# VHH binders against 6-phosphogluconate dehydrogenase, NAD(+)-dependent, decarboxylating (gndA): the designs that were tried, part 28

Target 1, 299 residues: 6-phosphogluconate dehydrogenase, NAD(+)-dependent, decarboxylating (gndA), of Haloferax volcanii (d4gst8)
Amino acid sequence: MQLGVIGLGRMGRIVVDRVLDAGHEVVAFDLSAEAVAAAADAGAEPADSVADLVDRLGDDKRIWLMVPAGDAVDATLDDLDPHLDGDDVVVDGGNSHFEESVRRAEACSAAYLDCGTSGGPAGAELGFSLMVGGPQWAYDELTPVFDAVATGPDGHGHMGDSGSGHYVKMVHNGVEYALMQAYGEGFELLAEGRYDLDLESVAKTWNNGAVIRSWLLELCEEAFREEGSDLGDVDDHVAGGSTGTWTVQEALEQEVPVPLIYQSLAERFGSRADDRFSRRLANRLRYGFGRHEVARKDD
Short names: E, the ipSAE of ESMFold2; O, the ipSAE of OpenDDE; V2, 0.75 times the mean of E and O plus 0.25 times the DockQ between their complexes.

## First folded at step 10 (VHH; framework vhh_7z1x_3)

Design q04 (from m07 with A50L S110E; at its last look DockQ between E and O 0.82; V2 from the best seeds 0.00; counts 0 for: pae E 2.9 > 2)
Fold by ESMFold2, look of step 10:
Structure q04 (fold): chain B 299 residues (1-299), chain A 127 residues (1-127)
Amino acid sequence: as target 1 above (299 residues)
Amino acid sequence: QVQLVETGGGLVQPGGSLRLSCTASGFTFSKYAMNWVRQAPGKGLEWLSLISWSGGSTYYADSVKGRFTISRDNAKNTLYLQMNSLQPDDTAVYFCARTTYKENPETGYETYSFDYWGQGTQVTVSS
């Protein structure tokens, strides 16, 4: 079929390339002229604006958005909406908060599919895992595109009503935070423990038959291969956390306990501070209560 | 090397209009999306508008929708901002900025950023 793709960063280009490889046609636009030219070199039909892209698609438009979450999505939809009607379908394949996806689905003239996309740049080779929310008929119509972009027919699914795709993806990222923390703690114990271990070999062994095998653990193996078991000069500062924060906020709102996800988020926040006020106070209180000598800076 | 120069600022009465210009040099202007950003006295930076490399797609912050119009002339390497219905709260230094994107290498999602800025032009809306 013919698919419009707006947003040609690395993820958007993966969508373009995989859809083209499956024999579909693509009309592509991006705010970067270089990105549009590169997509055209790969076989897409270039567009020089959102309006131009829409004109090239004809009736019953199918459009995939891979633009930055937030205002860029709304801006793109504002450009699209005068040209859309209820027979058209728009897929938001980006990383939007699910509440924004619900709002956009209600406002959009076209059927709106919120598509949580997991796999990152590795999706070029492997395909993505796609978690799609919105009208069933629109999801069904785009199955040939989802088959191409995902790892295969089992790599995508209709989660439920509008917002459910980005919601399920958000929760997936919360789980990912907890898994990262758990792997981190396990490997730290192995690294600081009583044996001199090759952690690349441990990760490789676990990934070949152990119950805790995962793609995330394959990334652990890669990290140890590239940096060594001591992780070289990799810093202990962990940035980010927006998706994990969303997961915890939703869990609090729904009164669903997610203590491991929350603790993993807190560990990320803690990684950003070396001189914690709370620890300084706890240290000082040992003297005030237990009469212990207090370690001091410069001492 | 890359240079962005804003002109057209000045004093205007409430309800009035101004047209700002930003002249670009040192790069291929027609390949980049461009922005207007402002900074009111004692406030942080406020993004106002973006225009695609071809000029075919535009976006505006809610604070200026319907009053401001971004445009460009790629043959003249010039970005414009037409500002109508100006109010005292529009008093600020106005900057043009060139869009770049940065890819998050872990997720592949792009984030928009600004790699070059002009020196700004003062707009004052006062009785």
Scores: ipSAE 0.450, ipTM 0.768, lowest interface PAE 2.9, mean pLDDT 91
Fold by OpenDDE, look of step 10:
Structure q04 (fold): chain B 299 residues (1-299), chain A 127 residues (1-127)
Amino acid sequence: as target 1 above (299 residues)
Amino acid sequence: QVQLVETGGGLVQPGGSLRLSCTASGFTFSKYAMNWVRQAPGKGLEWLSLISWSGGSTYYADSVKGRFTISRDNAKNTLYLQMNSLQPDDTAVYFCARTTYKENPETGYETYSFDYWGQGTQVTVSS
């Protein structure tokens, strides 16, 4: 089949390459000429505009969006909408908030699929895990594309109504935060505890049959192999946190307790501060009730 | 060296029109999406419009949609902004900015940003 791909960044290009490798045709557009040219070199048909892309696709328009989340998605949809009808399908494969996906699905003239994408850059070789929300018929129609982009036929699933794909992806990321924190805490205890341990060896042993084996744990083993058990000069600041924030917000809205996910998010936020006001205040309060000496920055 | 130079600003009455130009040098202009942004006194930066590398796709903020038109001449390395039906609240310094991509380290997705700006041109709408 033929797929239009709009947005040819790192993730968009992966979609293009996997769809082409599976034997499908791709029409590709990006705001960057260089990105379009690179896709063309890979075998995609280049488009010079959204309108041109739509024109090249013909009557059966199947379009995959990999543009930055937010206003860029809306702008692209505004450009597409005059050319679309109810028999067409648009997939948002970006990291959109699920509520926005619901809004966009309602407004879109075409069938709208919100597609959560997990796997990161490693998806280039292995494929992604795809969580897809929206009309069942549209999902079924694009099954060959999903087979190509995912790790295989089992690497994608229809989650439910509009927004459910991005919703499940959001929760997935919350779980990811918690798991990373759990591994981090465990290995920190092993590193700082009473035994002198080879943490690469520990991770390797766990990866071979332990209950907590996972891709994340494999990445831990790799980290210790490459950086050493003390993680060398790796900084303790952890970036990101947007999807974790969304997860916690939704949990509060639904009155579902997610203390571990919340704590993992809090740890990320805390990691970004070289100095914490709360700890400074605690230090000073000790003087107040016990006249304990206050440690100063100049000490 | 990348350089962007805005021109065409000035004083105009409400309901009037202006055409801004931005001349680019130091890079292959035709390969990049370009933007117009503005900053009003005491306000933050506001994105107004974007045009794709070829000029085939254009996008506008709601605040200027229907009134402003972005265009480009790649042969002249020039970006344009036609501003019609100007109002006092359009008073600002207007900048052209080159689009760049910033990767999100958590997700691998990119976000749009700006890596180069001009010095800006003042637009004042007053009776």
Scores: ipSAE 0.793, ipTM 0.921, lowest interface PAE 0.5, mean pLDDT 94
ESMFold2 (binder alone), look of step 10: mean pLDDT 81; pTM 0.796

Design q05 (from m07 with A50L T99I S110D; at its last look DockQ between E and O 0.77; V2 from the best seeds 0.00; counts 0 for: pae E 2.8 > 2)
Fold by ESMFold2, look of step 10:
Parts: sequence; structure tokens; C-alpha cells
Structure q05 (fold): chain B 299 residues (1-299), chain A 127 residues (1-127)
Amino acid sequence: as target 1 above (299 residues)
Amino acid sequence: QVQLVETGGGLVQPGGSLRLSCTASGFTFSKYAMNWVRQAPGKGLEWLSLISWSGGSTYYADSVKGRFTISRDNAKNTLYLQMNSLQPDDTAVYFCARITYKENPETGYDTYSFDYWGQGTQVTVSS
């Protein structure tokens, strides 16, 4: 089939490459001419604007958006919408908040599919896990594209109504935060515990038959292989947290307790501040009621 | 050496117009999307407008939509901002900036970033 792809960053190029490899046709546009040229070298038909991309597509347009979340999605949709009707389908494969996806689905002249896309750069080799929300007919229509982009026929699914795809992806990221924290705590205990251990070997052994085996654990093994068991000069500052924050906010709104996800998000925030005011006050309070010596900054 | 040089700023009365130019060198200008951004005194950066590499797609912040027009001349390596109906709250330093992708290494999703900036040109709107 013929697919328009707008947004040719790393993830968008994976979509293009996989769809082309499956024998489909792609019309590709990006704000960067270099990205368009690279997609064209791979076999895509280049477009020099959104309007040009639309002109190169036939009736019943199928367009995959892989632009950064936020204003870029809305700007792209504003540019597209005069050319769209109810027989067309737009897929938002980016990292949008699910409420924005509901709003966009309601405003869009085309059928709108919100597609949570998991797998990151590894998706080039392995394919993605795709969590899709929106009209069933539109999901069914794009099954050949989802088959190409996903890791396999079970690697994509229709989650439910508009917004459900990005919602399920958001929750997946919340779970990921908690799992990362759990692995981190376990390996820290092993690293600082009573034995001198090869953590690459531990991760490998666990990932060959233990109940906690996972792709995340494979990445732990890789990290220890590449950086050493002490993680070399890898910093303890953990950036990000937007999708984990969204998960916690939704859990609070729905009054569903997610204590491990809450705590993993808090640990991530705490990683950004080594000189915590709360700890300084707690230290000082020991003097206030107990006359304990107060540790002072060395300055 | 990548260089972006803004010109065309100055003092203008309310309701007036200015045309800003940004001359690019040290890279292939026609391959990049470009922005205008401003910083009012004591305020943060405000994105104003974006133009695709070809000039075929343009985007505007609500605060300037209908009053400002972004354009480019790829043969002259020059980005433009036509500013009409200027008011005192348009007073700021105006920058041109080049867009690039920045990756979120945790999720693999892309974000936009501004990798090169001009030194800016001052626009002052006052009676």
C-alpha cells in the first residue's frame, strides 16, 4: 500500500525502512532536507512539504506521523487537515499524552489512530510493539503497515477507543520505571555487598532461566559488559520522567494505587539533587532534640 | 564555522514594521529548517516561527500569527522575518536558530533542538 510518513527522525526512519522492506510504497517528508534525502536513498518518494506529500498520495490517504510530541503534532495536523476526509487515516506514532490524542481525534477530519510505539532504536532490527487506539475499521485497514512496523503479527494490537493506544503505552512506561528501579536496587546490593561479583555474569545467568528474565535484564548485561561492573564513569543522574509523571497523575485521578511506580519516579527525581534540603534539616534536627553532632559542609 | 547573523533591528514606533534578515554561512542553508525566537527583557525565550528547508511549510506562534511572516531565500542563504503592526510588547532581542533532532536516549523518541543561534538583533517598539 502507499503510506505517507511525516517526521523522519530516528524512529520515523525505522518506520520508513520497515514499511519499504515489506514491499509497500512510502512518500516521506521532514523539516530537514537531509532526512528526506536519506529516506529517498532508501527507496521512499521524497516530498518537499506537507502539501507536496498530500499531492503525491492518492485517494484514501494513509499517513503516519512521527514528529516530536506537542506543538509539532498540532502544526502538522493543521497543515494536513484541509486535504483530509473521513476515508483517510492518520496514525500518530509519537509520544503524545493520551488526552491530546483524544482531542486530536475529535478535531481531525480523518480517522485518527493513536499508536504507542515501544522498542526505541532497537525497533530497526527487532520491530516495535504497537499499541493502537481509535476506530476499529481504521486499525484493520492499516494492518499491513502495522505488520511491517511491529516485531511480528502479535506485536501490535487494537487497544480500544481513541486515546487508548497512548494510554496503554504511558502505563507501560510507568511499569518500566518500576522495573528499572528494581533491577538497579538489586545490582547495587550485589555491587556493594559482601562478595566481589562479576555483574555481567550475574545478569547473564539470571537471564537464562530465572523468573526475572527480560529484555531490560539483557540491557543490564550489556551495560556491565560495555562499562564494567562498576559502570565506569556513568553518572547517577537520571533524566526524563514525563511519561512516569503522566502515569502517576492518571493513577491519582482514577484513585488506583501504584506505589512502586510512585516510588520509582521519586527516586528518579531524587537522583537530580545530591545536596537535599530535607536531609540537611533532618541532620540539624538531631542536634535540636538530641544534641548530636551536626555534620557540616566542607567549605 | 557555522555562523548566523541577524540584521534589521532597531527602534520603531507602535504600529510600525521591520524586516529582519538572518544570513547563514558555514553550512548548506537550504538543507535545514530555520526558526525565529525572541527574548523580551527579563523574560525567557519565546518561539515565534518556523520554516521548512524548502520554504514550503511555515508555522507561527499564536502571538504573532497574522502579523509576522517568515520566509527564506535559499539562493542567498538568508532567512527573513517581516514584522507588521508592532507593539511595545514585541520589544525583544530576536534570534534566528537552526533546527536539529535531539534523541531521548531512554525512549528513542525524537525531539527538536536548536543547535546554532545568531547573536541576535534588538527590536525596540516605543513612542
Scores: ipSAE 0.471, ipTM 0.791, lowest interface PAE 2.8, mean pLDDT 91
Fold by OpenDDE, look of step 10:
Structure q05 (fold): chain B 299 residues (1-299), chain A 127 residues (1-127)
Amino acid sequence: as target 1 above (299 residues)
Amino acid sequence: QVQLVETGGGLVQPGGSLRLSCTASGFTFSKYAMNWVRQAPGKGLEWLSLISWSGGSTYYADSVKGRFTISRDNAKNTLYLQMNSLQPDDTAVYFCARITYKENPETGYDTYSFDYWGQGTQVTVSS
């Protein structure tokens, strides 16, 4: 089949390459001429505008968006909408908030699929895990594309109504935060505990049959192999946190307790501060009730 | 060296029109999407419009949609903004900005970002 792909950044290009490798045709557009040219070199048909892309696709328009979340998605949809009808399908493969996906699905003239995409850049080799929300018939129509982009036929699934794909992806990321924190805490205890351990060896041993084996744990083993058991000069600041924030917000809205996910998010936020006001105050309060000496920054 | 130079600003009455220009140098202009943004006194930066590398796709903020038109001449390395039906609220310094990709540390996706700006041109709408 033929797929239009809009957005040819790192992730968009992966989509293009996997779809082409599976034997499908791709029409590709991006705001960057360089990105379009690179896609063309890979075998995609280059488009010079959204309108041109739509024109090249013909009557059966199947379009995959991989543009930055937010205004870029809306702007692209505004350009597409005059050219689309109810028999067409648009996939948002970006990291949109699920509520926005619901809004966009309602407004879109075409069938709208919100597609949560997990796997990161590693998806280039293995494929992604795809969580897809929206009309069942539209999902079914694009099954060959999903087979190509995912790790295979089992690497994608229809989650339910509009927004459910990005919703499940959001929760997935919350779980990711918690798991990373759990591994981090465990290895920190092993590193700071009473035994002198080779943490690469520990991770390797766990990766070979332990209950907690996972890709994340494999990445831990890799980290210790490459950086050493003390993680060398790796900084303790952890970026990100937006999807974790969304997860916690939704949990509060639904009155579902997610303490571990919340704690993992809090740890990320805390990691970004070289100095914490709360700890400074605690230090000072010790003087107040116990006349303990107050450690100063100049000490 | 990348350089963007905005011109065409000035004083106009409400309902008037202006055409801004941005001349680019130091890079292959035709390969990049370009933007117009503005900053009013005491306000933050506001995105107004974007045009793709070829000029085939254009996008507008709601605040200027129907009134402003973005265009480009790649042969002249020039970006344009036709502003019609100007209002006092349009008073600001207007900038052209080049768009580039930036990695999102949260997701690993590429996001859009501005990497180069001009000095801006003042637009004042007053009776």
Scores: ipSAE 0.767, ipTM 0.909, lowest interface PAE 0.5, mean pLDDT 94
ESMFold2 (binder alone), look of step 10: mean pLDDT 79; pTM 0.780

Design q06 (from m07 with Y109W; at its last look DockQ between E and O 0.91; V2 from the best seeds 0.00; counts 0 for: pae E 2.7 > 2)
Fold by ESMFold2, look of step 10:
Structure q06 (fold): chain B 299 residues (1-299), chain A 127 residues (1-127)
Amino acid sequence: as target 1 above (299 residues)
Amino acid sequence: QVQLVETGGGLVQPGGSLRLSCTASGFTFSKYAMNWVRQAPGKGLEWLSAISWSGGSTYYADSVKGRFTISRDNAKNTLYLQMNSLQPDDTAVYFCARTTYKENPETGWSTYSFDYWGQGTQVTVSS
């Protein structure tokens, strides 16, 4: 199959490399000549513009976008749209909010597939988990490409209508936050508890047959192997939270309780705060009604 | 040693036109996507336009689409912005900037960012 790929950052290059390794042809374009040259060295056909990429593709164009989320996706679609019709397929493999994906599907001249992509940079060797929304026929047409990019034939699926791919991926990230928090709390108890434990060994043992086995737990094992059971100089400030915020917002809108995801997001926010006003007030109130001694700051 | 130097700014009447130039040196200009960005008095930075390394693909913010045209001459290492139908709200310092990827090392996902900027050229549209 011949696939156009636009956007050749780290994730886009993984798509190119995996599709080429599966025996497909790739026409590649990026705003950066260096990125295009690197894809060409790997075996892709270079293009010097979106129009050039379209010219090199045959009828019934199949184009995969791996551009940064936001305005870049809309700009790329504007550049593409004069060359597209209803027989073409565009896959948005980026990290967009699902509402933007619905809007884009409605506006696009081609069939639009929103493809939630999970696995990060490890996808180069392992393949991705792909959650795809949009027309069934377009999904079916792209199955050979999804097979190549995903971790095998079971690593991708058609979720439902437009937006459902990025929606399911958003919820996946919310679940991920809760799982990360749960593992973190468990290992903290083990690290600060009554025994002197080798946490790499604990993680390894759990991930060989225990009901809580997971790729996240493999990453825990790796972290303890590389940093030691005390995690070396890894900081306790946890950045991010956008997709967790989206998940909580959607849960509130749909009136679906997600308390573990709520709390996990709050723990991330709390990791960034010092000298919490709420705690200072709570401490002072204990004295006011309960006669508890109040700890004071130095001097 | 990367240098970007904007010229062509000045004072114009509403409805007028200006052509900005950005001369590049210290790098292979034809290998990079380039951008125009502006900063109005008291406001933050506003991205306006981008152009691919070859000049074959161009992109515009809604605020300037149809009025501004980005172009480049790779033989002269020069980026251009043709600005037509200028309005008082277009008053700003205009910068050219070179595109780079800013990667989140945890997720592997990238955003477009700007690694080198010019000093800027003032455009003033008097009402």
Scores: ipSAE 0.492, ipTM 0.793, lowest interface PAE 2.7, mean pLDDT 91
Fold by OpenDDE, look of step 10:
Structure q06 (fold): chain B 299 residues (1-299), chain A 127 residues (1-127)
Amino acid sequence: as target 1 above (299 residues)
Amino acid sequence: QVQLVETGGGLVQPGGSLRLSCTASGFTFSKYAMNWVRQAPGKGLEWLSAISWSGGSTYYADSVKGRFTISRDNAKNTLYLQMNSLQPDDTAVYFCARTTYKENPETGWSTYSFDYWGQGTQVTVSS
């Protein structure tokens, strides 16, 4: 089949390459001429605009969006919408908020699929895990594309109504945050505890049959192999947190307790501070009730 | 060296029109999407419009949709903004900016940003 792909960053290019490798045709567009040219070199048909892309696709338009989340998605949809009808399908494969996906699905003239995409850059070789929300018929129609982009036929699934794909992806990321924190805490205890341990060896042992084995744990083993058990000069600042924030917000709205996910998010936020006002205040309060010495920054 | 130079700003009455220009040099203009952004007194930067590398796709903020038109002449390395039905709240410094991608190397996800800006041109709408 033929797929239109809009957005040719790293992730978009992965979609293009995997779809082409599976034997499908791709029409590709991006705001960057160089990105379009690179896709063309890979075998995609280049388009010079959204309108051109739509024209090249013909009557049955199947379009995959991989543009940055936010206003760029809306702007692209505004450009597409005059050219689409109810028999067409648009997939948003970016990291959109699920509520926005619901809004966009309602407004879109075409069938709208919100597609959560997990796997990162490793998806280039392995494929992604795809969580897809929207009309069942549209999902079924694009099954060959999903087979190509995912790790295989079992690497994608229809989650439910509009927004459910990005919703499940959001929760997935919340779980990811918590798991990373759990591994981090465990290995920190092993590192700072009473035994002198080879943490690469520990991770390796766990990866070979332990209950907590996972890709994340494999990455831990790799980290210790490459950086050493003390993680060398790796900084303790952790970026990101938007999807974790969304997860916690939703949990609060649904009155579902997610303390571990919340704590993992809090740890990320805390990691970005050179010092903490709360700890500074605690230091000062000790003087107030016990006249304990107040450590100063210039000491 | 990359350079962007805005011109065409000035004083105009409410309901009036202006046409801004941005001349680009120091890079292959036709390969990049370009933007207009503005900053009003005491306010933050506001994105207004973008145009694809070829000029075939244009995008607008809701605040200017139907009133402003972005265009480009790649042969002249020039970006344009036609502003119609100007209102006092359109008073601001207007900038042209080149689009760039910011990629998260860990996740592979990208965001849009701007890597080069002009000096800006003042637009004042007043009776």
Scores: ipSAE 0.749, ipTM 0.901, lowest interface PAE 0.6, mean pLDDT 95
ESMFold2 (binder alone), look of step 10: mean pLDDT 82; pTM 0.806

Design q07 (from m07 with A50L T107Q T111R; at its last look DockQ between E and O 0.80; V2 from the best seeds 0.00; counts 0 for: pae E 4.1 > 2)
Fold by OpenDDE, look of step 10:
Structure q07 (fold): chain B 299 residues (1-299), chain A 127 residues (1-127)
Amino acid sequence: as target 1 above (299 residues)
Amino acid sequence: QVQLVETGGGLVQPGGSLRLSCTASGFTFSKYAMNWVRQAPGKGLEWLSLISWSGGSTYYADSVKGRFTISRDNAKNTLYLQMNSLQPDDTAVYFCARTTYKENPEQGYSRYSFDYWGQGTQVTVSS
């Protein structure tokens, strides 16, 4: 089949390559001429605009969006909408908020699929895990594309109604945050504890049959192998946190306690602060109730 | 060195029109999406419009949709903004800005960042 792909960043390019490798055709567009040219070199048909892309696809339009979440998605949809009808399918494969996906699905003239995409750059070789929300018939129609983009036929699933794909992806990322924090805490204890341990060896041992084995743990082993057990000069600042924030917000709205996800998000935010006001105040309060000496920055 | 130079600003009456130009140098103009943004007195930066590298796709903020038109001439390395039906609240310094791509660990590459700006041109709408 033929797929239109809009957005040719790192993830979009992976989509293009995997779909082409599976024997499908791709029409590709991006705001960057260089990105379009690179996709063309890979075997995609280049388009010079959204309108051109739509024209090249013909009557049965199947379009995959891989643009930054937010205004870029809306702008692209506004450009597409005059050319779409109820028999067409648009997939948002980006990291959109699930409520926005519901809004966009209602407004879109085509069938709208919100597709959560997990796997990162490793998806280039292995494929992604795809969580897809929207009309069942549209999901079924694009099954060959999902087979190509995912790790295989079992690497994608229809989650349910509009917004459910991005919803499940959001929660997935919340779990990811908590798991990373759990591994981090465990290895920190091993590093700072009473035994002098080779953490690469520990991770390797766990990766070979332990209950907590996972891709994340494999990445831990890799990290210790490459950086050393003390993680060398790796900084303790952790970027990101948007999907974790969304997860916590939803949990509050649904009155579902997610303390581990809460804490993991808090740790990320805390990691970005070189000087914590709360700890400064705590230091000063010790003088207030116990007349303890206040440590100063110049000491 | 990347350079963007805006021209065409000035004083205009409400309901009037202006055409802004931005001349680009120091990079391959035809490979980049370009933007117009503005900053009104006491306000933050506001994105107005984007045009794709070829000029085939254009996008507008709701505040200027139907009134402003973005275009480009790649042969002349020039970006344009036709502004019609100008109102007092359109008073601002107008900038052209080049789109850059920023890596996002969760979303891939962000396409709506700007790495280079012009000096800006003043647009004043007053009776």
Scores: ipSAE 0.753, ipTM 0.889, lowest interface PAE 0.5, mean pLDDT 93
Fold by ESMFold2, look of step 10:
Structure q07 (fold): chain B 299 residues (1-299), chain A 127 residues (1-127)
Amino acid sequence: as target 1 above (299 residues)
Amino acid sequence: QVQLVETGGGLVQPGGSLRLSCTASGFTFSKYAMNWVRQAPGKGLEWLSLISWSGGSTYYADSVKGRFTISRDNAKNTLYLQMNSLQPDDTAVYFCARTTYKENPEQGYSRYSFDYWGQGTQVTVSS
């Protein structure tokens, strides 16, 4: 089939390449002329604007957005909307907040599919896990494209109504935070515990039959292989957290307890803090001035 | 050396118009999306408008939509901002900026950013 792709960053190029490899046709546009040229070299038909991309697509347009979440999605939809009707389908394959996806689905002239995409850059080789929300008919129409982009026939699914795709992906990211924290704590105990262990060997053993095996654990094995059991010079400052924050916010709104996800997010925030005011105050409260010694920063 | 040089600022009365120019050198101008950004006295940066590398797609912040028009002339390596119906709260230093991608560290998705800026040109709207 013929697919328009708008947004040719790293993830958008993976979509283009996989769809082309499956024998589909792609019309591609990006704000970077170099990105468009690279997609053209790979076999896509280049477009020089959103309007040009639409003109090159036939009736019943199928368009995949892979632009940054937020204002860029809205700007792209505003540019597209004069050219769309109810027979067209737009897929948002980015990482929008699910409430924005609901709003966009209501406003869009085309059928709107919110597609949570998991797998990161490894999706180029392995394919993605795709969690899709929106009208069933639109999901069914795009099945040949989802088959191409996903890891296999069971690598994509229709989650439910508009917003459900990005919602399920958001919760997945919250779970991921908790899993990363749990593995981190376990390997730290092994590393600093009473035995001198080869952590690559431990991770490899667990990856072969243990109930806690996972792709994340395969990445642990790889990290120990490449960096050694002490993780070499890898820093302990952990960035990110926006999608995990969304998960916690939604859990609070729905009054569903998610203590492990919440604590893993807090640990990530704590990794960035030096000289914590709360700890300084706690130390001061333990020892009154002039009655007890208090540890001071310069002593 | 990449250079972006803004011109066309000045003093105007409320309701007046100005046209800003940004002359680019040291890179292939026609390959990049370009932006206008402003900074009012004592305030942070405010993004105003973006134009695609070909000029075929333009985007505006709500605060300036309908009053400001971005355009480009790729043969002259020049970006423009036509500003109409100016008001005192449009008083700011106006910058042109080149778009680049940065990978979003949380999910591997791209994020738009600005890698080169001009020195800015002052626009003052006052009686």
Scores: ipSAE 0.355, ipTM 0.734, lowest interface PAE 4.1, mean pLDDT 90
ESMFold2 (binder alone), look of step 10: mean pLDDT 82; pTM 0.826

